# Ledger of designs, part 45: VHH binders against THO complex subunit 6 (THO6)

Target 1, 367 residues: THO complex subunit 6 (THO6), of Arabidopsis thaliana (Mouse-ear cress) (q8l4m1)
Amino acid sequence: MYGDATNWNEDEYRESILKEREIETRTVFRTAWAPPARISNPDAFVVASSDGTLAFHSLNSLVSQSASFGYSKGQDVMVAEPERVVRAHEGPAYDVKFYGEDEDALLLSCGDDGRVRGWKWREFAESDVSLHLKENHLKPLLELINPQHKGPWGALSPMPEINAMSVDPQSGSVFTAAGDSCAYCWDVESGKIKMTFKGHSDYLHTVVSRSSASQILTGSEDGTARIWDCKTGKCVKVIGSQDKKSRLRVSSMALDGSESWLVCGQGKNLALWNLPASECVQTIPIPAHVQDVMFDEKQILTVGAEPLLRRFDLNGALLSQIHCAPCSVFSISLHPAGVVAVGGYGGIVDVISQFGSHLCTFRSSSL
Short names: E, the ipSAE of ESMFold2; O, the ipSAE of OpenDDE; V2, 0.75 times the mean of E and O plus 0.25 times the DockQ between their complexes.

## First folded at step 18 (VHH; framework vhh_7n9e_1)

Design p04 (from g05 with S30D E105T; at its last read DockQ between E and O 0.82; V2 from the best seeds 0.75)
Fold by OpenDDE, fold request of step 21:
Structure p04 (fold): chain B 367 residues (1-367), chain A 119 residues (1-119)
Amino acid sequence: as target 1 above (367 residues)
Amino acid sequence: DVQLVESGGGLVQAGGSLRLSCAASGFTFDRYHMYWGRQAPGKGREWVSGIKYSGSRTYYADSVKGRFTISRDNAKNTLYLQMNNLKPEDTALYYCARWSKGDYTFDYWGQGTQVTVSS
């Protein structure tokens, strides 16, 4: 059927193309599975993207759509409409975390605008079906704004971006890794900074909380990781090469469930640390730059500047290598059931089963 | 050695326009926030505009908002200041300055370029 090209609205077409391009150039920086809630679909997750949006998706919905989505000739990736979408940040949203374990958990996001914003997850997840089409301006319950410091000539420092977050609900704290080379401890209740961790010589990529020891760990562009005491604000240890020339950026870090083991993504290497012993026990070479890392019990999962999800044991042996849809992967998140969500370049999210099968691959639709 | 060299200054009539440039060398330009400052005769130095290392955000003093535009070309290691609708009070020596993240200060600035706006 030669579509009657005579009535095509050029403007609409142009807009559609622009929208498509926008979607294709988007990057997913972080995915996070929602906490198990009685009311909410336990298989829901949030996607943070380069356009500053948070998109909420249901796995069941995605899988259902994928099954119906006949591989139409030419569209390699399904475009899925999120259950809810919020413009959370001006500029990219870099990280998302849940603060709490139940329905009363807060959804936290941070971004390039130097802000942490928090929403009650219940409210976020409760989509008024009727409002699907409109940018839902959900007012955040929490807003944390990075400090600007006074400089000479009456200038203020630029607003530092927040590149990563970690949460410690036991202490009522949110930790942020910022572009000004500092980490900050925020009191969630008051919204105030409780502690500043200063010592890195370049911006921070990552922060993880070690609650059992009242510590945080930070990774920096300066090629070092640091361990900090949360009570004193002092750096207790610097991890990294003594040779400045050989220092590779610490792009990601993760603690295991016992908080005794640390894995660092450092350039094209994974470094495994026993924290009590303060010893690097294993270095695992990776063919591509590491962009995210996490523990799955006694195994290490990693993604990076390649379309692969890699799994290692603690001895550094490769257990599995699974192809993933994004050509460059920035985020890995693990569901308790063993399902993995990866997100990356092109706005693509790939959900992979515990068996390595692809459950669904999609891009979130644009606002 | 870190070097910042300002250029593009000159004499301009009120209401006119001028574009300043700052050539940076001796450091990784795209990793630093950059600022313009100025010093008018008999006055102290004041900041004029700032730009993040990526160019994603810009800042302006109230006195120049809507008239001045800061930009950068990281590939060319160059900072720019487009000045429109210039006023006599804009007469000053203009400095390009590098922001030091750790110290919350300007650690380097150039010799400056003179901008004179005639009534």
Scores: ipSAE 0.892, ipTM 0.968, lowest interface PAE 0.5, mean pLDDT 91
Fold by ESMFold2, look of step 18:
Structure p04 (fold): chain B 367 residues (1-367), chain A 119 residues (1-119)
Amino acid sequence: as target 1 above (367 residues)
Amino acid sequence: DVQLVESGGGLVQAGGSLRLSCAASGFTFDRYHMYWGRQAPGKGREWVSGIKYSGSRTYYADSVKGRFTISRDNAKNTLYLQMNNLKPEDTALYYCARWSKGDYTFDYWGQGTQVTVSS
């Protein structure tokens, strides 16, 4: 007899408890629906988490896992096994985007480590079943690294985090919102910075491309949103108060399909702007801090520091309100078919049908 | 008013240790990256170590890697530098400095605390 066998069993039990606690303390910062042209999983989406992982899930696999889920596991919410998971970042992964619309799209992520990393989505999705590659991890094809800047005394700046991305495949560009108060335009093919957008006085939360006008819009902790000309890097418009006593961060922004309507999440308010008129048309009070916004045609979807998905028209009328499983929600992702994924605290993702019913609720597991 | 007050310097024999502190006031400490710099006799200022506003990442000059540890307590508005295995070349006036927002510079630093390492 030796204690290794008994200690081995106890060690496995301790490790399993530690893994469960780690999953339950995680936050989902972003979900994204994969392009519909994928070979193996037509309704796939990706989850970016505070542990720096990206996990891809399919609805069919989630239904199958839900059918095998049982009370004997002692969990309030199913922990789902992803189809594929990678460690994309050191520290939290804050955003994911698909660069391109078809089978050759790149899956891009950004995070606290100041990097954008990218994979061919087709190879990412197909490598789950490839026996020729006997590796646990797919290496990224693309890595964009924020600059560290020279300062006094020979110092370099800390590596600025990347809080958000916006993609423009037609110009071959990715835009990043960084923790050094700048936005950057990156040339995807060369991996080099094409343009720097400097003028905010505090870090950036959000960036949105306005491709019809060759512009981007940025939202900052400094309480302003700014519109920038992509060709010159110049700020052409500042939206919001510069009064430091009244500063409320711009946490999220979205443009409608026409690129004429802008919604900004700012504190406990939504501000709706008509860009051709340069006017704030509507301010909608929200009971909790706004954490993400999105347009669905001419309707506004929003989530925040509460377990609710709200929908408004352009006049500010509440059209619907759906309870979400995460107690604080950081991400809205809308599929063209009207299915919505939301993610937030507890590592919880909630998938809501176009009719408002919950298709599945789960915690995304990690490596 | 922004104030940075260094303390904890002194005389120490080579191979010894010191812990420097920097008390910060007049600003929201947990929103700013912080650095330690130093100035040896007859030389210009040089950076020693830096730490992100959250404490999540730390940076060190090559001359101090493995010997010095920067840390911060955002609840107490205090920056620290633990200096181990001190060498005579570490003799300097040590400054606590705040990294500016939106620029690539330090916008405030203290008067410094003297560290003297005897051979």
Scores: ipSAE 0.606, ipTM 0.853, lowest interface PAE 1.2, mean pLDDT 85
ESMFold2 (binder alone), look of step 18: mean pLDDT 88; pTM 0.882
OpenDDE, look of step 18: ipSAE 0.704; ipTM 0.901
ESMFold2, look of step 19: ipSAE 0.558; ipTM 0.824
ESMFold2 (binder alone), look of step 19: mean pLDDT 88; pTM 0.883
OpenDDE, look of step 19: ipSAE 0.699; ipTM 0.899
ESMFold2, fold request of step 21: ipSAE 0.538, 0.533, 0.563; ipTM 0.844, 0.836, 0.840
ESMFold2 (binder alone), fold request of step 21: mean pLDDT 88, 88, 88; pTM 0.889, 0.889, 0.887
OpenDDE, fold request of step 21: ipSAE 0.891, 0.889; ipTM 0.968, 0.968
ESMFold2, last read: ipSAE 0.416, 0.529, 0.550; ipTM 0.733, 0.828, 0.842
ESMFold2 (binder alone), last read: mean pLDDT 88, 88, 88; pTM 0.884, 0.888, 0.891
OpenDDE, last read: ipSAE 0.881, 0.889, 0.821; ipTM 0.964, 0.969, 0.951

Design p05 (from g05 with D62S K65E E105T; at its last look DockQ between E and O 0.85; V2 from the best seeds 0.67)
Fold by OpenDDE, look of step 18:
Structure p05 (fold): chain B 367 residues (1-367), chain A 119 residues (1-119)
Amino acid sequence: as target 1 above (367 residues)
Amino acid sequence: DVQLVESGGGLVQAGGSLRLSCAASGFTFSRYHMYWGRQAPGKGREWVSGIKYSGSRTYYASSVEGRFTISRDNAKNTLYLQMNNLKPEDTALYYCARWSKGDYTFDYWGQGTQVTVSS
């Protein structure tokens, strides 16, 4: 079939190639499972991506679609249309968290634009608006904006990006890790900064709340983790190598359910800390750079710059290694039922059962 | 040692254009926000434009917005300022300055390059 080259629109072709490249280079930075809803879509999660969008997906829908199209576990990743998509940020969305445990929870996101935005999850999830309709301008209920500081000559500091969030509903707080090397405590009700945590010498990658101790922990590009008192704003402890030359960035952190154990992703290592004892009890070498880490009960899950989900016990023994669809994985999220969602490069999300089987693999369609 | 060396200044007629460059050395250029400032005769120093370390965001003083464009090449350790539609009021010594994170100040700046706009 001699394609009639006469109607070749070079501009359209160029645009199509650019779009394809954009899609291929899209990255999922974070996934979060929605809180259990009484009525609708108990197994839903939100995907935050490099294009600034939040996409809502239903696991049931995804599994059904996957089954219907016969997408073999092979080379072709299913493109899935989200139930809802919102352009949340100018630039990348780096983190997504739910604030609350029920239907009245807030969906929070942060990004490169230095903003936290919040939506009522119920409103976000119940929207009848079919994907065919343009940019659903769902107005956020909450908007937090990082401070710009006055400098010399009348200049203002750049707007610092927010790289991570942690929530503490008990105190009514959201904590942010920012590009200006500071963490901030926000009052959710007033939308104001309650406390600034200043002390790191480089930008922050991660923040976790230790509610039981009224503390937060931060991880930084400077190669250190810090423990902060939320009441005083003071640094209680610096965790990391004293040797500045050997300091690897702390890229991710997680607390166990008891909040007594901390795991840090630090370069190609996992460092396990007993917080009460204030000691590193285990260092686990990883073949690739760690990008995210979490606890599953007494086990450690980690992903990074490799297409693998690794599971370790607290002694550092490898329990399992599962291949993931993304070649580089930035996010792990655990459903209460033991299902894991991993997201990463290419806009790809892989949902893995508690038994290590792939439930669905998909690329979230963008706006 | 941290060094910032400005170049590209000169005499230009009103309505003309200039491109300033700032060569940076002695530090990891890609990790720092960079700014342009200027000082006109008999006036204090004022900021002109800023750019994030990644180049993803730019900032402009109201007096130059829409006319000036700041950019950077991190691979070349160079900061640029494209100045279009220049006005006599733009006559000044222009400085490249490094923004210090956490201190909210400029910790280093160059010797400057002179821009003169004639009527």
Scores: ipSAE 0.708, ipTM 0.897, lowest interface PAE 0.7, mean pLDDT 91
Fold by ESMFold2, look of step 18:
Structure p05 (fold): chain B 367 residues (1-367), chain A 119 residues (1-119)
Amino acid sequence: as target 1 above (367 residues)
Amino acid sequence: DVQLVESGGGLVQAGGSLRLSCAASGFTFSRYHMYWGRQAPGKGREWVSGIKYSGSRTYYASSVEGRFTISRDNAKNTLYLQMNNLKPEDTALYYCARWSKGDYTFDYWGQGTQVTVSS
């Protein structure tokens, strides 16, 4: 009975269906534009996904693949082949940041396995050495591992996930927001923790560095944001309260370029703070839960549990509202030229020009 | 009020199996890491196994690794411990415990269920 073509076709069909479902059930948690310096492939970005992979894409390659796909009726989202992909984490990869600004920059990722891993960006991004294409697996140059703590009865704490990172270019420090309700400052060269920021009563979603004041800001599931002195590790301000109405998580935060303005996403609101004045200046209601925020100069970009990218001025006026392909969006990344990448549910990434047109929409393939 | 109620203990012959359950109430179960611990006669409490709030990661003491399996059903607010290849050394009062948020300790545990393994 060996060699039955009918049975062979059924097995191949089942495998193809299972692979497509795996791609469609992925979530993109972070997109990040690569440093635009003197890279051989301009307009490149990295996608961090729920399957633990980092995928590098170039806009040029995506446009080329989109043109080949384009005689489709447009009902399916194209599955794009990345320039490079690595398995960075066991479990989801939650955040990506760059340490450094040039060809020697490190690409850093963090995830559910409680690790930060780093690669030389040049080795990750370019195919000028044949070893880059071999195996499709690059070994990390850097690894930071969250602490586990001794508890009662001989137990160790669970390995805390790392939900977010921030890099302070002035000090060269990396900060992590962890699932053990702490943030950590890491010395990248030694791999050791320089400072622990303890005070939140639930895990952290976000961390932002404020270089000018030697501070970090953290946002937590406990419904508060906190400002911390990096030199002492002490909390200098708590934003939010323990009221039942304010128990929604602080999901995201961003500082403007001056580091004087802070925007916080909490529930269905953006709260805008002027930090020198220590006051909340504006609250902007959003129809869906906020999942990411950022500043574009003095304008606020936001995405959330809806298929929309919104832009506001500091007075809370809506400046634009653009439909996005993912039905729930977890990440905004802005290129200096004004091009925006958003990513979210279904593994979908949408690349939007500075004029609001869609340059491409795709699902990233993985290992 | 937080309540943790263990069940499923009993007498079993060496090499046998038991499945323990822990019914949780009075808190949002899916937001807490959970552990099993035990106390044998004349000995102090020791941890046995732990599971992350999501169920995505499990942890085992070296004495039970490969023989016990922890699991949770967040929809039913229930923690489980499947115990296989039981040994007389596993004889103990077994209890489930909730890992505290923002600290390195247990803040609640149940009264326990007795497991006795005969030779």
Scores: ipSAE 0.502, ipTM 0.791, lowest interface PAE 1.7, mean pLDDT 85
ESMFold2 (binder alone), look of step 18: mean pLDDT 88; pTM 0.887

Design p06 (from j04 with T105V; at its last look DockQ between E and O 0.58; V2 from the best seeds 0.61)
Fold by OpenDDE, look of step 18:
Structure p06 (fold): chain B 367 residues (1-367), chain A 119 residues (1-119)
Amino acid sequence: as target 1 above (367 residues)
Amino acid sequence: DVQLVESGGGLVQAGGSLRLSCAASGFTFSRYHMYWGRQAPGKGREWVSGIKYSGSRTYYADSVKGRFTISRDNAKNTLYLQMNNLKPEDTALYYCARWSHGDYVFDYWGQGTQVTVSS
């Protein structure tokens, strides 16, 4: 059947190609597992992407879909429809966190537009998924906007992007790492900045809260990590090479459960710090640039500019390497059951069991 | 040494267009926010437009919004200002300025290029 080339709409074709390219170049920057809920989807997670969207997915749904379509562990990535999707930001969404541990938790996101937005997770998750991927205009409950500063000639500073967040529900705080080289402490209730942490010489990539010590730690493009006192706003310690020439960006940071150990992704290295001793106890070389790091009990998980999930012990010994679907991975998130979600380039999320098996691999459908 | 060199100014009739360029050297251009400012005769300096280091966001003074477009080519270390529908009140010396992170100042600016709009 020689398709009648006469009805070829060049504009439609062009749009389709552009859309396809957009989908192919989409990047997952962060995934976060939802807090356990009694009634709702206990194994749900949220995906933040470069297109500014937050997509909610159910693991059970994904696994079921994968099984039904016979998506073998092979070359074809399943396109999955999210349970809910919202356009959260103008530009990329860089981070997503849950504020709270129960059904009343807030879903928080931040992005390139210099905003933090928050939704009630319950409302986000329970909304009648009308079958049609219509952009749900779910209004955020919380909106935090980075400050612009007055400059000369009547100018305002550019809106700084928010590259990462950390939450401290005990203090009622959200911490943000911003493109203006500052970290901010936000009061969640009032929506106001409580403290500004100024001292880095370049933009911030990451922030982690050390609640037990009333501290935050920041990682910067300037090649240093800083420890800050949340009460005074003062820098307590600078961590990193004293040699300016050898400074590699601190791209990611994580604390262990005791908050005594810090791991930093710094270029092609992981640096493990004992915080009480203020000592780097181990440096682990990585073949590729590190993009995310976390603790799993006494083990370190890391991903980066390679299609691998690596696991190390605290001595720096490689325990496992698992191939993951994204060629470049930006996010690791660990479920309490030991399941890991990794997200990265191509809009791809790979869910890996505690045993290293792939449970599902998918792209979230675009709005 | 940091250098900013403006060009592209000239005499234009009202309703006309000009494109200004600013060549940057002596620093990593792609790491800095850049601005255009102007100073009309007998007036103080005023900002005109700004652009983020990545080019992802642009800012405009109300007086030029919809008429001027700021852009940058980081590979060429060049800042641009497309000025359309020029008005006599746009007559000024136009400056390219580098925004200093953390200090909220313009730490460097060029000698300027003269734009004259005739009625």
Scores: ipSAE 0.740, ipTM 0.921, lowest interface PAE 0.7, mean pLDDT 91
Fold by ESMFold2, look of step 18:
Structure p06 (fold): chain B 367 residues (1-367), chain A 119 residues (1-119)
Amino acid sequence: as target 1 above (367 residues)
Amino acid sequence: DVQLVESGGGLVQAGGSLRLSCAASGFTFSRYHMYWGRQAPGKGREWVSGIKYSGSRTYYADSVKGRFTISRDNAKNTLYLQMNNLKPEDTALYYCARWSHGDYVFDYWGQGTQVTVSS
């Protein structure tokens, strides 16, 4: 006689899993402002989410919807329908960048499936195609696929994710930061890898192009940032320690417009480097883990595992601190007009004017 | 100190099921891809199944696809292999292995748990 504990009810199990997934909260990993229209005002941006979608939103429509949105006892944040949605990746979409000039620009995305996909921006954003929000079959113009690596026992590596991208406008190259501890330089026209940057001992979180020096910079879970010569593929400088007691991931990096100043987010610190001097000039403690950084002229914007957007000068003085709707924020994007979009936990995007006021807050609807 | 301890092996009848477990300690389990491999008597080691560090993607050798299910519980630092519809050809020593970052090798594996499938 055998008990039927092994004759398990698969339907009840599946229903339980589906309920857990319904409770699961999406995350916005990247917002990116679209190339400006003919006018200089911000009007559109793209949202990359943990469900693998890219969603195009019009700021003017969002502001109008937000102004008319009524709060009731059971409601918290407006859910906005995007103008266009694409299933760009299997698994999370981690980064979005634009390659090329406004009219001919490609919208590039990367994600957990180890792919970079690209679409012509005008075709992606064309308002006539917004009527096809469900099951839109817009095909990517470009697909770059990370290599899988042969291993022992006949195994192949899992597909390395792509966590970040950088575009070098001078060389026309796309750089990726991958989960196999490598960065790659891609030739966009051929889809082939031009250069591999190997040396980190753990996966990469961030990559930044330094066009003036023909370099890229990478930040890794191994606790280091590295500077690489794009001509040779060799590492020319290691910043930080791989000592196990001191290892804190380098989560984010940004260069200022001159490419002389570098800010690194590492754990609960910002490190400011003057690259010509090869010196760390300032270290700014942050109460929460840093998740993104950028320069606004000579000021530093940062977000992290807290609902705050902070701004510092180069001397490390706090200039402003603005509450953000996501309780954990993964992305800052800054429009040239000074409008900031932040995104993070809960699928929430918060749009903040150049004066610090909130223009709208919403959850992006997707497929 | 990295430790991988397999359990759950045994003797089963063809067509039966077993669930293997691998308890992991001494490292941040959620940051590593994990694999099951096996070695049948008189044969070399072969991979069976793999799972991404997040659990988001699973991979299977052709010989076990559709019959075996790999899973992980990152909160409990445990890797699992559900083996259904077992065949005598599945008789082997099964081990869990940790995939190294960047070097494309298994840098650590356990001592294994024996699975024997009778006809």
Scores: ipSAE 0.485, ipTM 0.784, lowest interface PAE 1.6, mean pLDDT 84
ESMFold2 (binder alone), look of step 18: mean pLDDT 86; pTM 0.868

